# Miniprotein binders against q96jn8r1131to1294: the designs that were tried, part 114

Target 1, 164 residues: q96jn8r1131to1294
Amino acid sequence: TLEFLENHGKNILLSNGNRTATRVASYNQGIVVINQPLVPQLLVQVRIDFLNRQWTSSLVLGVITCAPERLNFPASACALKRAAWLLRGRGVFHNGLKICEKFGPNLDTCPEGTILGLRLDSSGGLHLHVNGVDQGVAVPDVPQPCHALVDLYGQCEQVTIVNP
Short names: E, the ipSAE of ESMFold2; O, the ipSAE of OpenDDE; V2, 0.75 times the mean of E and O plus 0.25 times the DockQ between their complexes.

## First folded at step 10 (miniprotein)

Design M30 (at its last look DockQ between E and O 0.87; V2 from the best seeds 0.75)
Fold by ESMFold2, look of step 11:
Structure M30 (fold): chain B 164 residues (1-164), chain A 84 residues (1-84)
Amino acid sequence: as target 1 above (164 residues)
Amino acid sequence: MSEEFEKLKEEFFKKAEEVKKAIEEGDWERAKELIEELFELAKKTGDLYLIDYAKLALEAFERGDLDDLRYYIELALMYAEELL
C-alpha cells in the first residue's frame, strides 16, 4: 500500500492512513516521500486537494535518490543538491539547475483536483502523468533506487495518494 | 501593485549583482550587508523563490560556505532574470 513516509517536513501532518499530507503552517517545511521506491510497474499518483492562492508558487514533484527514512530534509526542495530531480513550475531541475525549460503543464497553475503521477519506464526514464495522461519522459535514465517526492510548497496545502 | 512588483524584481536583480561583485572582490563586510538587504527586498516582493534563494545565500554566508553562497546567488540571479 502506498503511503507517505513518517519522516517528512516538520510542517506536515499525515492522515487518512498516511495517504494524505497537509501542510499546517507557513509556506515550506512540506517535503513528503512515498514509502516505496519507484519501479517500472509502479505508478504513484497524488491529487491536489487544497490550494491557497495567497502564495506565489505551488508544489514541487519529483524523485529523491538518497535513502529517505532518516534523511534530514531541507526546508524547501530547491535546496536539494544532487539528491533530486524535480518538476517545478514548467521546468525540470537537477541540483537546483534547470535542465529543461518547458515540460508538461505549469505546476503553479494546476487547480485543485488535478491528479499528478510519476513512474519509471523500462529504460529508467521518469514520466509525468497529468489526470491520467502520460506527458512523456521528463528525465532520462534516473538513478535507482529512487522515491517519489512531493514538496507541499507555497500554494499547495494538501495532497492525497490516489489509485491509478 | 503589478508595477510595484516589477520595480521590486528589478531592484532585487540589481542587488543580487552587487552581492556577486562584492563576493568576487572579497569585500565580506559589504557582501554581508548586501545579502541582508537582498533578503529584506525578497520578502517585500512576496515571491517565495526569491525569498528562499536569498535566505539560503545568507545562511551559506553565515556558516562560511562560499561555494554554496556563490551557488545560491547565481540561482537567484537566474530566477530573477526570468521574472523580468
Scores: ipSAE 0.654, ipTM 0.848, lowest interface PAE 1.3, mean pLDDT 91
Fold by OpenDDE base, look of step 11:
Structure M30 (fold): chain B 164 residues (1-164), chain A 84 residues (1-84)
Amino acid sequence: as target 1 above (164 residues)
Amino acid sequence: MSEEFEKLKEEFFKKAEEVKKAIEEGDWERAKELIEELFELAKKTGDLYLIDYAKLALEAFERGDLDDLRYYIELALMYAEELL
């Protein structure tokens, strides 16, 4: 089954069979990685459970192509310098650099209950799903294997892995 | 956005440029001072990414990692520019 790895950000508390991640302090140190690598036709989804409006910004969603068990997580996904493709706000980032200015909905404004999904197509394109709707290819030709990453950042305090 | 925030963003961007110049010139004492000021400015804005980039730059400097320092200053500049 899909679970978050035990290797996670310092402010994360896992529960519900490691399917729920809660950031219990501050606005950062909230990176989690899903255990199984993304493969074509697999839709991995997380639900935004709780938002804390004390903070600005919200979760970052993406993939990493390095071994997640060995990753020394930085305080935020924005610090990932290699092997990272991230969706932040409406932007797409590769190793910290913005490669697309406007894509899909603004992740910073997604309300509680929003279900966000990642899926690789047969060509290696990374798709974003929002509440079951395919938003299109966010990142073309993502290297495999890759793992879905969620940074519980800013407002986003809890997410849960949900089945399609 | 508040007028104060607008001013702080501009100040942050300018400070970040000064950091970059100090790094390029090898003026490490100046760079350190400027990075610390940059971090303080970031905190005043309340923008989490300004804060994070500045902090990452400061930490990189403190551990003597010039590559990371340059990297995070660049990210700070890019993000700050987008906010203008």
Scores: ipSAE 0.772, ipTM 0.910, lowest interface PAE 0.6, mean pLDDT 95
Fold by ESMFold2-Fast, scan of step 10:
Structure M30 (fold): chain B 164 residues (1-164), chain A 84 residues (1-84)
Amino acid sequence: as target 1 above (164 residues)
Amino acid sequence: MSEEFEKLKEEFFKKAEEVKKAIEEGDWERAKELIEELFELAKKTGDLYLIDYAKLALEAFERGDLDDLRYYIELALMYAEELL
């Protein structure tokens, strides 16, 4: 069963059998990672449960290729120094470098109830799904093993893992 | 977006460039002053990523981790350029 790892950002509280992540303080230190590698055809989905409009930016999601069980998480996913491919706003980023300008919807404006999904295709391409709709390949040739990551940054204070 | 916010973004970018130059020149007294000013400037923008990158850079400087410092300043510059 998919759940969030107990190693997470310091402002996170896990509940609902480790399937719900809540950021209980500030706007940062909200990184969570799925408990098993993202293997081809596995669709990992999270629902945005709560947005706090006191803050500006919002949720980031993507994959990392380092082992997450003992990783010391920085303030935000975008500050990770290890191999990370992240979707923030409309951009796709690899270790801080923007590799795609406009991909999918603007993640900073997705409303509560939005379901975001990550999936690898058989060629190692990383796909974003939004409310069940495949947005296409955000990142080709992701190295394996890799792990799905969600950063509850800014406005996004709660997400829950959901099944198809 | 206010004119004040536009000015603050430009000031942040210029100050981050000055930090990078001070680091390249090995002028650590200047780098410290500029990084502290960069963090104050970031807070005035209200932009969360500018605040976090400036704080990470300041913390890296304080512990003497020059690789982390260079990395966080580069992230700050890249992000600030997107905003301009």
Scores: ipSAE 0.799, ipTM 0.901, lowest interface PAE 0.7, mean pLDDT 91
ESMFold2 (binder alone), look of step 11: mean pLDDT 80; pTM 0.756

Design M31
Fold by ESMFold2-Fast, scan of step 10:
Structure M31 (fold): chain B 164 residues (1-164), chain A 92 residues (1-92)
Amino acid sequence: as target 1 above (164 residues)
Amino acid sequence: DAEKIKKLIEEAIEYIKKAIEAIKNGDPEEARKYLEKARELLKEALELAKKTGDLYLIDYAKLALEAFERGDLDDLRYYIELALMYAEELLK
């Protein structure tokens, strides 16, 4: 069973058998990582449980290719300078630099109840799924092993891992 | 210098907060004045970032200015926060 790692951002509280992550303070320090590598065809999904409308930007999703148990996480996933491919708003970012202007729906506008998924295809392409719908390849040729990451930034204060 | 960039960004954030408050109070003229002050501070921060050659500070400052020019204060806030956090890490 998929769980969030015990190594996480300072403002995170894990509950529900480490399947629910809640950001209990501020707008940042909310990075969580899935407890096993994202292997091809494994669909990792999280549901947005709670949005705080005082903030405008929302959660970030992606993968890191470094060992997550050794990381002292930065305040925001976008501050990761190596080994990170991230989806934020409509953009795709590699190591903090925007590499695609428009991809998929705007993550800053996804409502509570939205289910977001990450999956690698057999060629190493990273796919985003939104409410069960494959949005296509956001990042080609992701190195393996890699780990799914969620940054509960801004509006997004709670997510829960859900099964397909 | 990261410290000078940090101070410029912090000052820009304060003007953005004042602009948002002016908008809430129904005073768009005051908001415009505060936003122009924030814009000039951000432009100065970008020029300093270019001299340091730090690609991440350059990118965050450029994205913040682009958001400002679109009138997207929320994206502006996000990129400014990223620039501030990055500058703070450089100063450790």
Scores: ipSAE 0.007, ipTM 0.287, lowest interface PAE 9.2, mean pLDDT 82

Design M32
Fold by ESMFold2-Fast, scan of step 10:
Structure M32 (fold): chain B 164 residues (1-164), chain A 120 residues (1-120)
Amino acid sequence: as target 1 above (164 residues)
Amino acid sequence: MKVLVIIFSDDPEILKRAEEIARELAEKYGAEVLVIYLRDYSPLYAVDYAELYGADVVIIIVTDEEKAREVYERLKKELPDVKVFVIVEGGEEAAKRLEEEGVDAITSPEEALEALRKYL
């Protein structure tokens, strides 16, 4: 079954069989990674459980192509300068560089209860799903193996893995 | 060149002046400019936005000596490679006290624009 890896950001506490991640301090150090590679057609979904609106930004999600089991995570996913493709706000980022200005909805404004999903298509295109709706290809030709990453950043203090 | 302008003020006159600085940076100097208006003082917000945006330069506009000092110290500690300018709208006496406390980034809007022309 899908669960979050025990290797995670310092401010994360895992519960519910490692299917719920809670950021228990500050606004950062909240990176979690799914325990299985994101293989084509696997839809990985998380639900936003709790937003602390005293912070200004929110959840970031995407993929990394490095092995996550012993990775030293930076304070935020956007500080990953290698092997990372991230969706933040309305932007798509590769290794810290914005490669698309406007893709999908603004992730900084998604309310509690929103279900966000990542999926690779058969051509290696990375798709974002929002409440079951495919937003299209955010990144073409993602190298494999890759791993789904969620950064409980800013407002987003809790997420839970949900089945399709 | 990526410039982040962070404003720690709700004063409409100061907000208008900050918008004029941002407009001149973008339109006349071709800088990529992001302007952030903070409701609450938090050095973490300044560091967070600078890191997320990938700022080369941070311009802080403040009316309060305490906020100016704390934001400057936090940015220098967490992001030592970022160039910081602090514009104090609290008057000449406030600017002088901050310089005496070791904040060596105090500048005027006009001086900040001239300094940035060299990095363009």
Scores: ipSAE 0.000, ipTM 0.135, lowest interface PAE 15.6, mean pLDDT 79

Design M33
Fold by ESMFold2-Fast, scan of step 10:
Structure M33 (fold): chain B 164 residues (1-164), chain A 120 residues (1-120)
Amino acid sequence: as target 1 above (164 residues)
Amino acid sequence: MKVLVIIFSDDPEILKRAEEIARELAEKYGAEVYVIELRDYSPLYAVDYAELYGADVVIIIVTDEEKAREVYERLKKELPDVKVFVIVEGGEEAAKRLEEEGVDAITSPEEALEALRKYL
């Protein structure tokens, strides 16, 4: 079964058998990573459980191609300038550079209960799924192995891994 | 397994030397080595890269003494558990001054391999 790694941002508390991540302080230091590589056709899904509307912007999700078990995470996923492909707001970012202005819905406005998914297709394309709907290829040719990452940034203070 | 990040800046010709050092370290110690060019980046990104790769050791290769000091001090402050070394290209006197200020400065790939054996 899918779980969040015990190595995570310092403001994260894991519960529910490491399937729920809660950010217990501030607006940052909320990076979590799934415990196994994102292999082709594996759909990793998280549900937004709680939004604190005192903050601006919301969660970021994507993949990293470095080993996450010993990684000393930065305060925000957007600080990752290498080996990272991220979806934030309406943008797609590769190593800190915006490579697409508008992809899928605005992640900053997804309400509580939204289920967000990441999946690699057989050609290495990274797909975003929103409430079960495939948004298409956000990033082509992602190197493998890669690991699904969620940054509980800003408004998003809790997510839970959801099985398909 | 130990993870090394080699960061270099100020001279695009340093890339070939960084790649050679990386190859020697990977082959001799079985370490996982990443090479990052900072020619187009500020020293501020050095910490982000070290964190991204989960670095146990960072090697900075520069020709600029002031940049070397700034990157070293920032890494020591933000990532106190990471071991940092500075290779100063063509700067034996500059390396000596950095060592007198507490920076682990070295001047050759051979010295780098010897200094790193304790951490790899």
Scores: ipSAE 0.000, ipTM 0.106, lowest interface PAE 16.8, mean pLDDT 78

Design M34
Fold by ESMFold2-Fast, scan of step 10:
Structure M34 (fold): chain B 164 residues (1-164), chain A 120 residues (1-120)
Amino acid sequence: as target 1 above (164 residues)
Amino acid sequence: MKVLVIIFSDDPEILKRAEEIARELAEEYGAEVEVIYLRDYSPLYAIDYAEMYGADVVIIIVTDEEKAREVYERLKKELPDVKVFVIVEGGEEAAKRLEEEGVDAITSPEEALEALRKYL
C-alpha cells in the first residue's frame, strides 16, 4: 500500500492513512515522498485536491536517488542540487539544471482533480502520466533505487495518492 | 556557498557551539547553512543528505574519534568535490591522530571559520 513518508516538509500535515498531504502554511516547506522505491512498472499517482490561486506557480514532482527517511528537506525541491530529477512547469530539471524546455502539460496550470503519475519503464526511463495518459519519457536512465517525490509548492495545497 | 553542519553528539555544549558556528558562517560570509543532528544514525544518512543538499562544505562535529574517521572517509570517497572538516571535541590528542591519517581535523570552531575564508 502506497503512503507518504512521515518524514516530510515542515508545513505538511498527513491524513487519510498518510495518503493525503496538506500544506497548511505559506507557499513552501511542502515536500513529501512515497514510502516505497519507484520500481519498474509501479505507477504512483496523486490527485490535485486543492489549489490556492494566491500563488503563481504550482506543484513539482519527480524522483530522488537518496534515502529519504531521515532527511532534512530544503524549503523547495528545486533547491536540491544532487540526486534529483524534477518536473516543474513545463521543464525537466536534473540537480537544479534545466535539461528540457517543454515536456508534457504545464504543471502550473493543471486544475483541481488532475491525476499525475510517475512510472519507470523497463529501461529506466521516467514517465509522466496525466489523467491516465502517458506523456512519454521525461528522463532516460534514472539510477535505482529512486523514490517518488511531490513538492506541494505555491498553488498546490493538497494532494491524495490514488490507485490506478 | 552551501555549508552543512552535521552533529554526532547530544552534548548541550557541543550543540551550542555548532549553533554559534552556523550563525557566524551566515552572518560573516553570507553562506547558506543547514545543521543536522545524527547522534545515533548511520553515517550513510550524512552522505545522502550532503549529496541532496548540494553541500560545498561539510563540517562534522563529533566526540568519537572512530565515528569521525568513518564519516570523513565515506564523504571523501563518495563526494570527492566536497570540502570536509572534522571538529573533534575529544581533545588535542584525538585531533592529532586524525591529522596523521590525513583527516582535516581541528579542535576549535575558530579554526573552521579561518579555513573557510580561503574558499570564499
Scores: ipSAE 0.000, ipTM 0.092, lowest interface PAE 20.5, mean pLDDT 78

Design M35
Fold by ESMFold2-Fast, scan of step 10:
Order: C-alpha cells, then structure tokens, then sequence
Structure M35 (fold): chain B 164 residues (1-164), chain A 120 residues (1-120)
C-alpha cells in the first residue's frame, strides 16, 4: 500500500491512513514523498482534491534520487538544488534548472479531480500520466533508486493517493 | 531615494541575496529601502506597494521570465515615471531575452547596484 512518508514539509497534515496530504497554511512548505521507491512500471497516482484560487501557481511533481526519510525540505520543491527532477507549470526542471520549456499540459491549470501519475519505464524514462493518459517521457535516464515527490504548492491544498 | 525591492521567489538563497542588496543600498548609499516577498501574489500587489510606498526605484527579483514580463509591464503601465530593474536568477540568457523585449534586465545583484549609482 502506497502512503506519504511521515517526513514532509512543515505545513502538511497527513490523514486517511497517510494517503491524503493537506497543506494547512500559506502557499509553500508542502512537499510530500511516497513511502516506496518508484520502481520500473509502478504507477504512482495522486488526485487533486482542493484548489485555492487565491494563489497563481499550483502543484509540482517529480522524483528525487536521495533518501527521503531524513531529508530537510526547502520551502518549495524548485529550491531543491540536488537530485531532483520536477514538472512545474509547463516546464521540466533538474535541480532548479529548467531543461524543457513545454512538456505535457500546464500543471497550473489542472482542475480539481485531475489524477496525475508518475511511472518509470524499463529504460529509466520518467513518464507523466494525466487522467490515465501517458504524456510520454519527461526525463530520460533517471538514476535509481528514486522516489516520487509532490509539492502542494500555491493553489493545490490537498491531494490523495489513488489506485490505477 | 526610496527603493522598493520585490522578490518573486521563496528560494532562501535568493531571499538572502535580496537582503544583501537592500543592506548595501541602505548602509553604503543612504537609500530608504523596503523589501517585500510576493512569489504567488498578483502582479497588482507590486503596483499597489510601489504607489503607496512612493517608490522612486523598484527592483524586481524573479526566477521566471513570464512573471518578469508581467510585473514589469504592469508597473510601467500604472507608474510610468518609476524606474524599474529586473534581476533574473534564471541566468544570463534569460536576462538577455528580456532586454531584447524592452525590459530593463540586470544579470546580477552587483550589476543592479552599479546601475543604480546614477540614481543615488
């Protein structure tokens, strides 16, 4: 069973057996990590439960290749300067550097109810899935082991892990 | 001179650099400096703060080119007499693209301080 780790951003509250993450304050400090490594062909999915339109940007998701249990999380995932590959808005970022201008849909515009998924293929390619549809390879050759990360940033105040 | 420093980032390294710019402006050059962080707030808040503070100069620190354009355009539209500088923490190429579009972009904090010497 997939769950969010107990180590998370300081504004996060976990509920529903650690399968729901809620950001209870501000717009940042909302990073959560899945409890199991993202092994090839495992599809990890989260549903956007609640959007606060007061903020302009929204959720970020991706992978980290460092051990997450004792990681000191920054205020936002894009401030991770090592071992991080992230999808934010329209872009793909590696360690805070934008490596692709446009990939998949704009994550800042995904409505409540959207299901976002991450999966590694057998060649180490990181795939984004949106409402069950594979968007293709966002990042090739991701080092393993890696862990799925969600940053409940800005508009996105609640997500829940869902089964495929 | 009244300088408003607006930071559109929650990166702690960028926040620290903004504080260092503000400190040098106040201590070495005698400027009155207000620093605010507006990462996810509407660009209209930048206009509101600049107008209410009575800023002579606004320095915008961003990591995103689109936000840089939007904030710069709104400030120039609403407050055309205010001098606006943009520091893009996304690198030299991002700053060059913005300059080609008419945004007064600076590539580093040190360059921003030198550009402001004319107005101090």
Amino acid sequence: as target 1 above (164 residues)
Amino acid sequence: MKVLVIIFSDDPEILKRAEEIARELAEKYGAYVLVIELELYSPLYAVDYAELYGADVVIIIVTDEEKAREVYERLKKELPDVKVFVIVEGGEEAAKRLEEEGVDAITSPEEALEALRKYL
Scores: ipSAE 0.012, ipTM 0.359, lowest interface PAE 8.5, mean pLDDT 83

Design M37
Fold by ESMFold2-Fast, scan of step 10:
Structure M37 (fold): chain B 164 residues (1-164), chain A 120 residues (1-120)
Amino acid sequence: as target 1 above (164 residues)
Amino acid sequence: MKVLVIIFSDDLYILDYAELIAEELAEKYGAEVRVIHLRDYSPEEAVKEAKEYGADVVIIIVTDEEKAREVYERLKKELPDVKVFVIVEGGEEAAKRLEEEGVDAITSPDEALYALEKYL
């Protein structure tokens, strides 16, 4: 069963058997990582449980190719300047560089209850799924091994891992 | 010493920038730091927040040079004893122009600590 790693951002509290992540302070320091590598055809899904509209922007999703078990996480996923491919708003970012202006829906506007998923296809393409709908390949040829990452940033204060 | 960081920007990078400044000031100088994000640009609201908090130092983060000049002048007029610094998303060239006009401008988090050292 999929769980969030015990190594996470300092504002995160894990509950529900490490399947629910809650950001208990501020707007940042909310990075969590799934406990096993994202292998081809594995669909990792999280549900947005709670949004605090006081903040601007919302959660970030993506993958990292460095080992997460002892990684010292920065304040936000966007500060990862190495080994990171991220979906933020409508953009796709590689190590802080925007590589696509407009991909999928705007993640900053997804409501509570939205289920967001990450999956690798057989060619190493990273797919985003929104409420079960495949949005296509956001990032081609992701290096292996890679790990699914969720940044509970800004508005997004709680997510829960959802089985397919 | 009480430091108030006011952010007039929706850029997430700038929000993380402000948090970095706040953590460094608290850790290295034992400063009491408050960070607030104001959605709507308002020099008057900045003055109100600084007065209510009792700030010794105010750091304002804004998106453009004109807003930086305006809010700096308003704070200095109404709170002449408070030390005011502005961080402008326009970068180093915008900061240099502001400094020539007598505005204390900072271009990066690293530079912010050096600029504040003479007041800490």
Scores: ipSAE 0.000, ipTM 0.187, lowest interface PAE 13.1, mean pLDDT 81

Design M38 (at its last look DockQ between E and O 0.42; V2 from the best seeds 0.00; counts 0 for: pae E 14.5 > 1.5)
Fold by OpenDDE base, look of step 11:
Structure M38 (fold): chain B 164 residues (1-164), chain A 120 residues (1-120)
Amino acid sequence: as target 1 above (164 residues)
Amino acid sequence: MKVLVIIFSDDPEILKRAEEIARELAEKYGAEVRVIHLRDYSPYEAVLEAYEYGADVVIIIVTDLYKIDYVYLRLKKELPDVKVFVIVEGGEEAAKRLEEEGVDAITSPEEALEALRKYL
């Protein structure tokens, strides 16, 4: 069963069998990692449950290739400088550096109820899914094993892992 | 007093506002002001600029929270004695929340100037 790991950002409260993450304070310290590594053809999806519009920006979605159980999470995903490929807004980032300016929809403007998915293809390409629609390869040749990461950042205060 | 104004927005109005702040600080308060844009500087370079300039105060103008984490936290870590103000444009509630976390977040140049008066 897909769950968020107990090792998470300081402002995260897990519930619903660790399938729901809620940021209960501030706008950051909201990183969570899904327990099972991404393997080819596995679609991992999270639903945006709640947006606090008092904040700007929104969730960051991506993968890490380091061991998540011992990771000391920074305050935000954008501060990850190692082993991280992230989708933020419309950009794709690798270890904090923007490698693509425009990819897929703007994550900062996704409404509540949006289902975001990550999937590795057979060639190691990382795909973003939005409401079941494959947006294409965000990152080619992602090292494996890797784990899906969600940063409940800014407006995004709650997400839930959902089945495909 | 040396003030570094960091613009972290591509909004022309924000750029204009930054210049207005700089001008007012210089003309009314006699501050030495430098203005930089983060499109031209990495967050690290911005911190380095603050250090090399010898900034007593840094004013960051931002339009989103990602930018705060990139620059503000780094400034506070590496230059703890430098006073940092964050102007969150269009986000009064966001600014208030940031203040709860110890961030001197404001929403207008006027507020920034007011906050700075005690230092000038």
Scores: ipSAE 0.009, ipTM 0.261, lowest interface PAE 8.9, mean pLDDT 85
Fold by ESMFold2-Fast, scan of step 10:
Structure M38 (fold): chain B 164 residues (1-164), chain A 120 residues (1-120)
Amino acid sequence: as target 1 above (164 residues)
Amino acid sequence: MKVLVIIFSDDPEILKRAEEIARELAEKYGAEVRVIHLRDYSPYEAVLEAYEYGADVVIIIVTDLYKIDYVYLRLKKELPDVKVFVIVEGGEEAAKRLEEEGVDAITSPEEALEALRKYL
């Protein structure tokens, strides 16, 4: 069963059998990681449960290729300079560098109830799914093993893992 | 004069005022201005950026107090000639806590602009 790891950002509280992550303070320190590697064809999905529109930006999704169990998380996923591929707003970032200007919908504007998914295809392409709809390949040839990461940044204060 | 603006905030009003401060410094005072967000930098990297950029002045704009004392104190230690200003949007209590830890804090962008006009 998919769960968020106990190693997470300092502002995170896990509940619902470690399937719900809530950011309880500020706008940052909200990184969570799925407890299993993202293997090809596994669809990992989270639902946006609560948005606080006091903040400008919102949730970031992606993968990391380093071991997450004892990783000292930065305040924001976008500060990761090694082994990270992230979707932020409409951009795709590799180790802090923007590698694509516009991919998929703007993640800063997804409403509560949106279900966001990450999946690797058989060729190692990382796909974003939005409400069950495949947005295409955001990142080709992701190294393995890799782990799905969610940064509850800014507006996004709660997400829950949902089954396909 | 080179000014580095470091943003520790996701508040839209603060982000807008950071941009306004940067624009005013560039247009009215002829400063070279670089703006960075802590979102994209660790606290260590933010300090390193000030050094590599050759900043004469660093302005830290915050709604989150995470590692502000570290950034401020490290800048004062490693770059003692750099003038550092901290703009705190957490109100008087947040500014008071930072002052107790040895940080000079300015509670509003308006107060910071007045201080900068005097300094510039």
Scores: ipSAE 0.660, ipTM 0.830, lowest interface PAE 1.1, mean pLDDT 89
Fold by ESMFold2, look of step 11:
Structure M38 (fold): chain B 164 residues (1-164), chain A 120 residues (1-120)
Amino acid sequence: as target 1 above (164 residues)
Amino acid sequence: MKVLVIIFSDDPEILKRAEEIARELAEKYGAEVRVIHLRDYSPYEAVLEAYEYGADVVIIIVTDLYKIDYVYLRLKKELPDVKVFVIVEGGEEAAKRLEEEGVDAITSPEEALEALRKYL
């Protein structure tokens, strides 16, 4: 079953059979990774459970293309300088470089209860889903294997893995 | 007086705000202002840009707090004579949290200018 890996950001507490991640301190150190690589037809979904609107930025969602089990995570996903493809705000980033100004909804404004999904298509395209609606290809050619990543940043204090 | 404005945000509204602050500083206070956008949160690049420009003041404008204390503290360590402010677009509560961590965090450019008048 899909779970968050035990290797995660320092401020994360895992619960609910490792399907719920909570950031319990500060605004950062909140990176979590899904325990299975993305494969075609696998839809990984998380629900935003709790937001703290005192912050202006929110979660980052994306993939890493290196083995996550013993990776040293930085304080935030935006500091990943290799093997990373990230959705932040409305932008798409590759290894810290913005490659798309605007894709899908603004993640900084997604309310509690929003369900965010990632999947690969058969061509290696990374799709974002929002509340069951496919937003299209965010990244056209993601190397495999890759793992879904969530950074519980700023506003985002809790997410839960949910079934499609 | 030379002021370096640093932004890390890709938000067009923050870019617009940084340009408004730069124009206000130039028009009202006769400051020479440079605005730079750093693509990552590199303290090395922040220190280099402030040093090469000969900044008297650095203003960092943020909408998230990702590594801002790290950049702030490195500027203070490497350039102790340069006054550094952080403008937090998330409101006074976020600014207060950073201030408790030793960062001169504020919510408006007017606050930065008022603090600087004590030294002009």
Scores: ipSAE 0.000, ipTM 0.163, lowest interface PAE 14.5, mean pLDDT 82
ESMFold2 (binder alone), look of step 11: mean pLDDT 90; pTM 0.923

Design M39
Fold by ESMFold2-Fast, scan of step 10:
Structure M39 (fold): chain B 164 residues (1-164), chain A 120 residues (1-120)
Amino acid sequence: as target 1 above (164 residues)
Amino acid sequence: MKVLVIIFSDDPEILKRAEEIARELAEKYGAEVRVIHLRDYSPEEAVKEAKEYGADVVIIIVTDELKAYEVYYRLEKELPDVKVFVIVEGGLYAIDYLELEGVDAITSPEEALEALRKYL
């Protein structure tokens, strides 16, 4: 029963039993967080439902290690300077700093219908899955507890949680 | 006081605005100002230029909000004693005010000058 938390960016509207997130304004203020901690082997997946090609950058996803229920979200996930590991474009970022330049596919070019997944392995490695394919370890030794985060930035205006 | 202005744009109007900022800082505040045009986006090169110059203050001009976050955090981590200001110029992706935790982020040369006036 995975859902997006009711605490989210101010431009987000949740629907479909809090399983669909839509950004209804602008290009930012679109952060959503999954309602359950990302425990080892839990695969959290979202499908890209709608892309607005007027914007150039797109969806960011990753994990945060702070409690999300009452967190004041910034305009963009990339503004998080503590407790955040993010995938944007082909980069991997820790607290705003790029720690890997070329990992996996370019997230700015994933088409509508793409299913993106996050999973922790038994060693605490964070994996990205794209259309069911494991891209490998993006971040080793993620502290726990951690929570899956999706930033509907730029082109990405709607995502839906999908089951494996 | 040494001020470094770093421009991540080839836009002639942005380059002109950077010249205006540099002249204003030198004329009104007696600052030693260096202007660096970095055509290829590189936060690492920005850090290098700031260290080599011995900057007390860095003003970064970018046209993209995400580049602003990345270069700001890199400078703060590598140069904790340097005050960083970010100017975001741009149409569709620009915001009226870019707020980063613990920094003054600004959208115009006029706001940059006001922020620097308070710092100084």
Scores: ipSAE 0.034, ipTM 0.480, lowest interface PAE 5.2, mean pLDDT 80

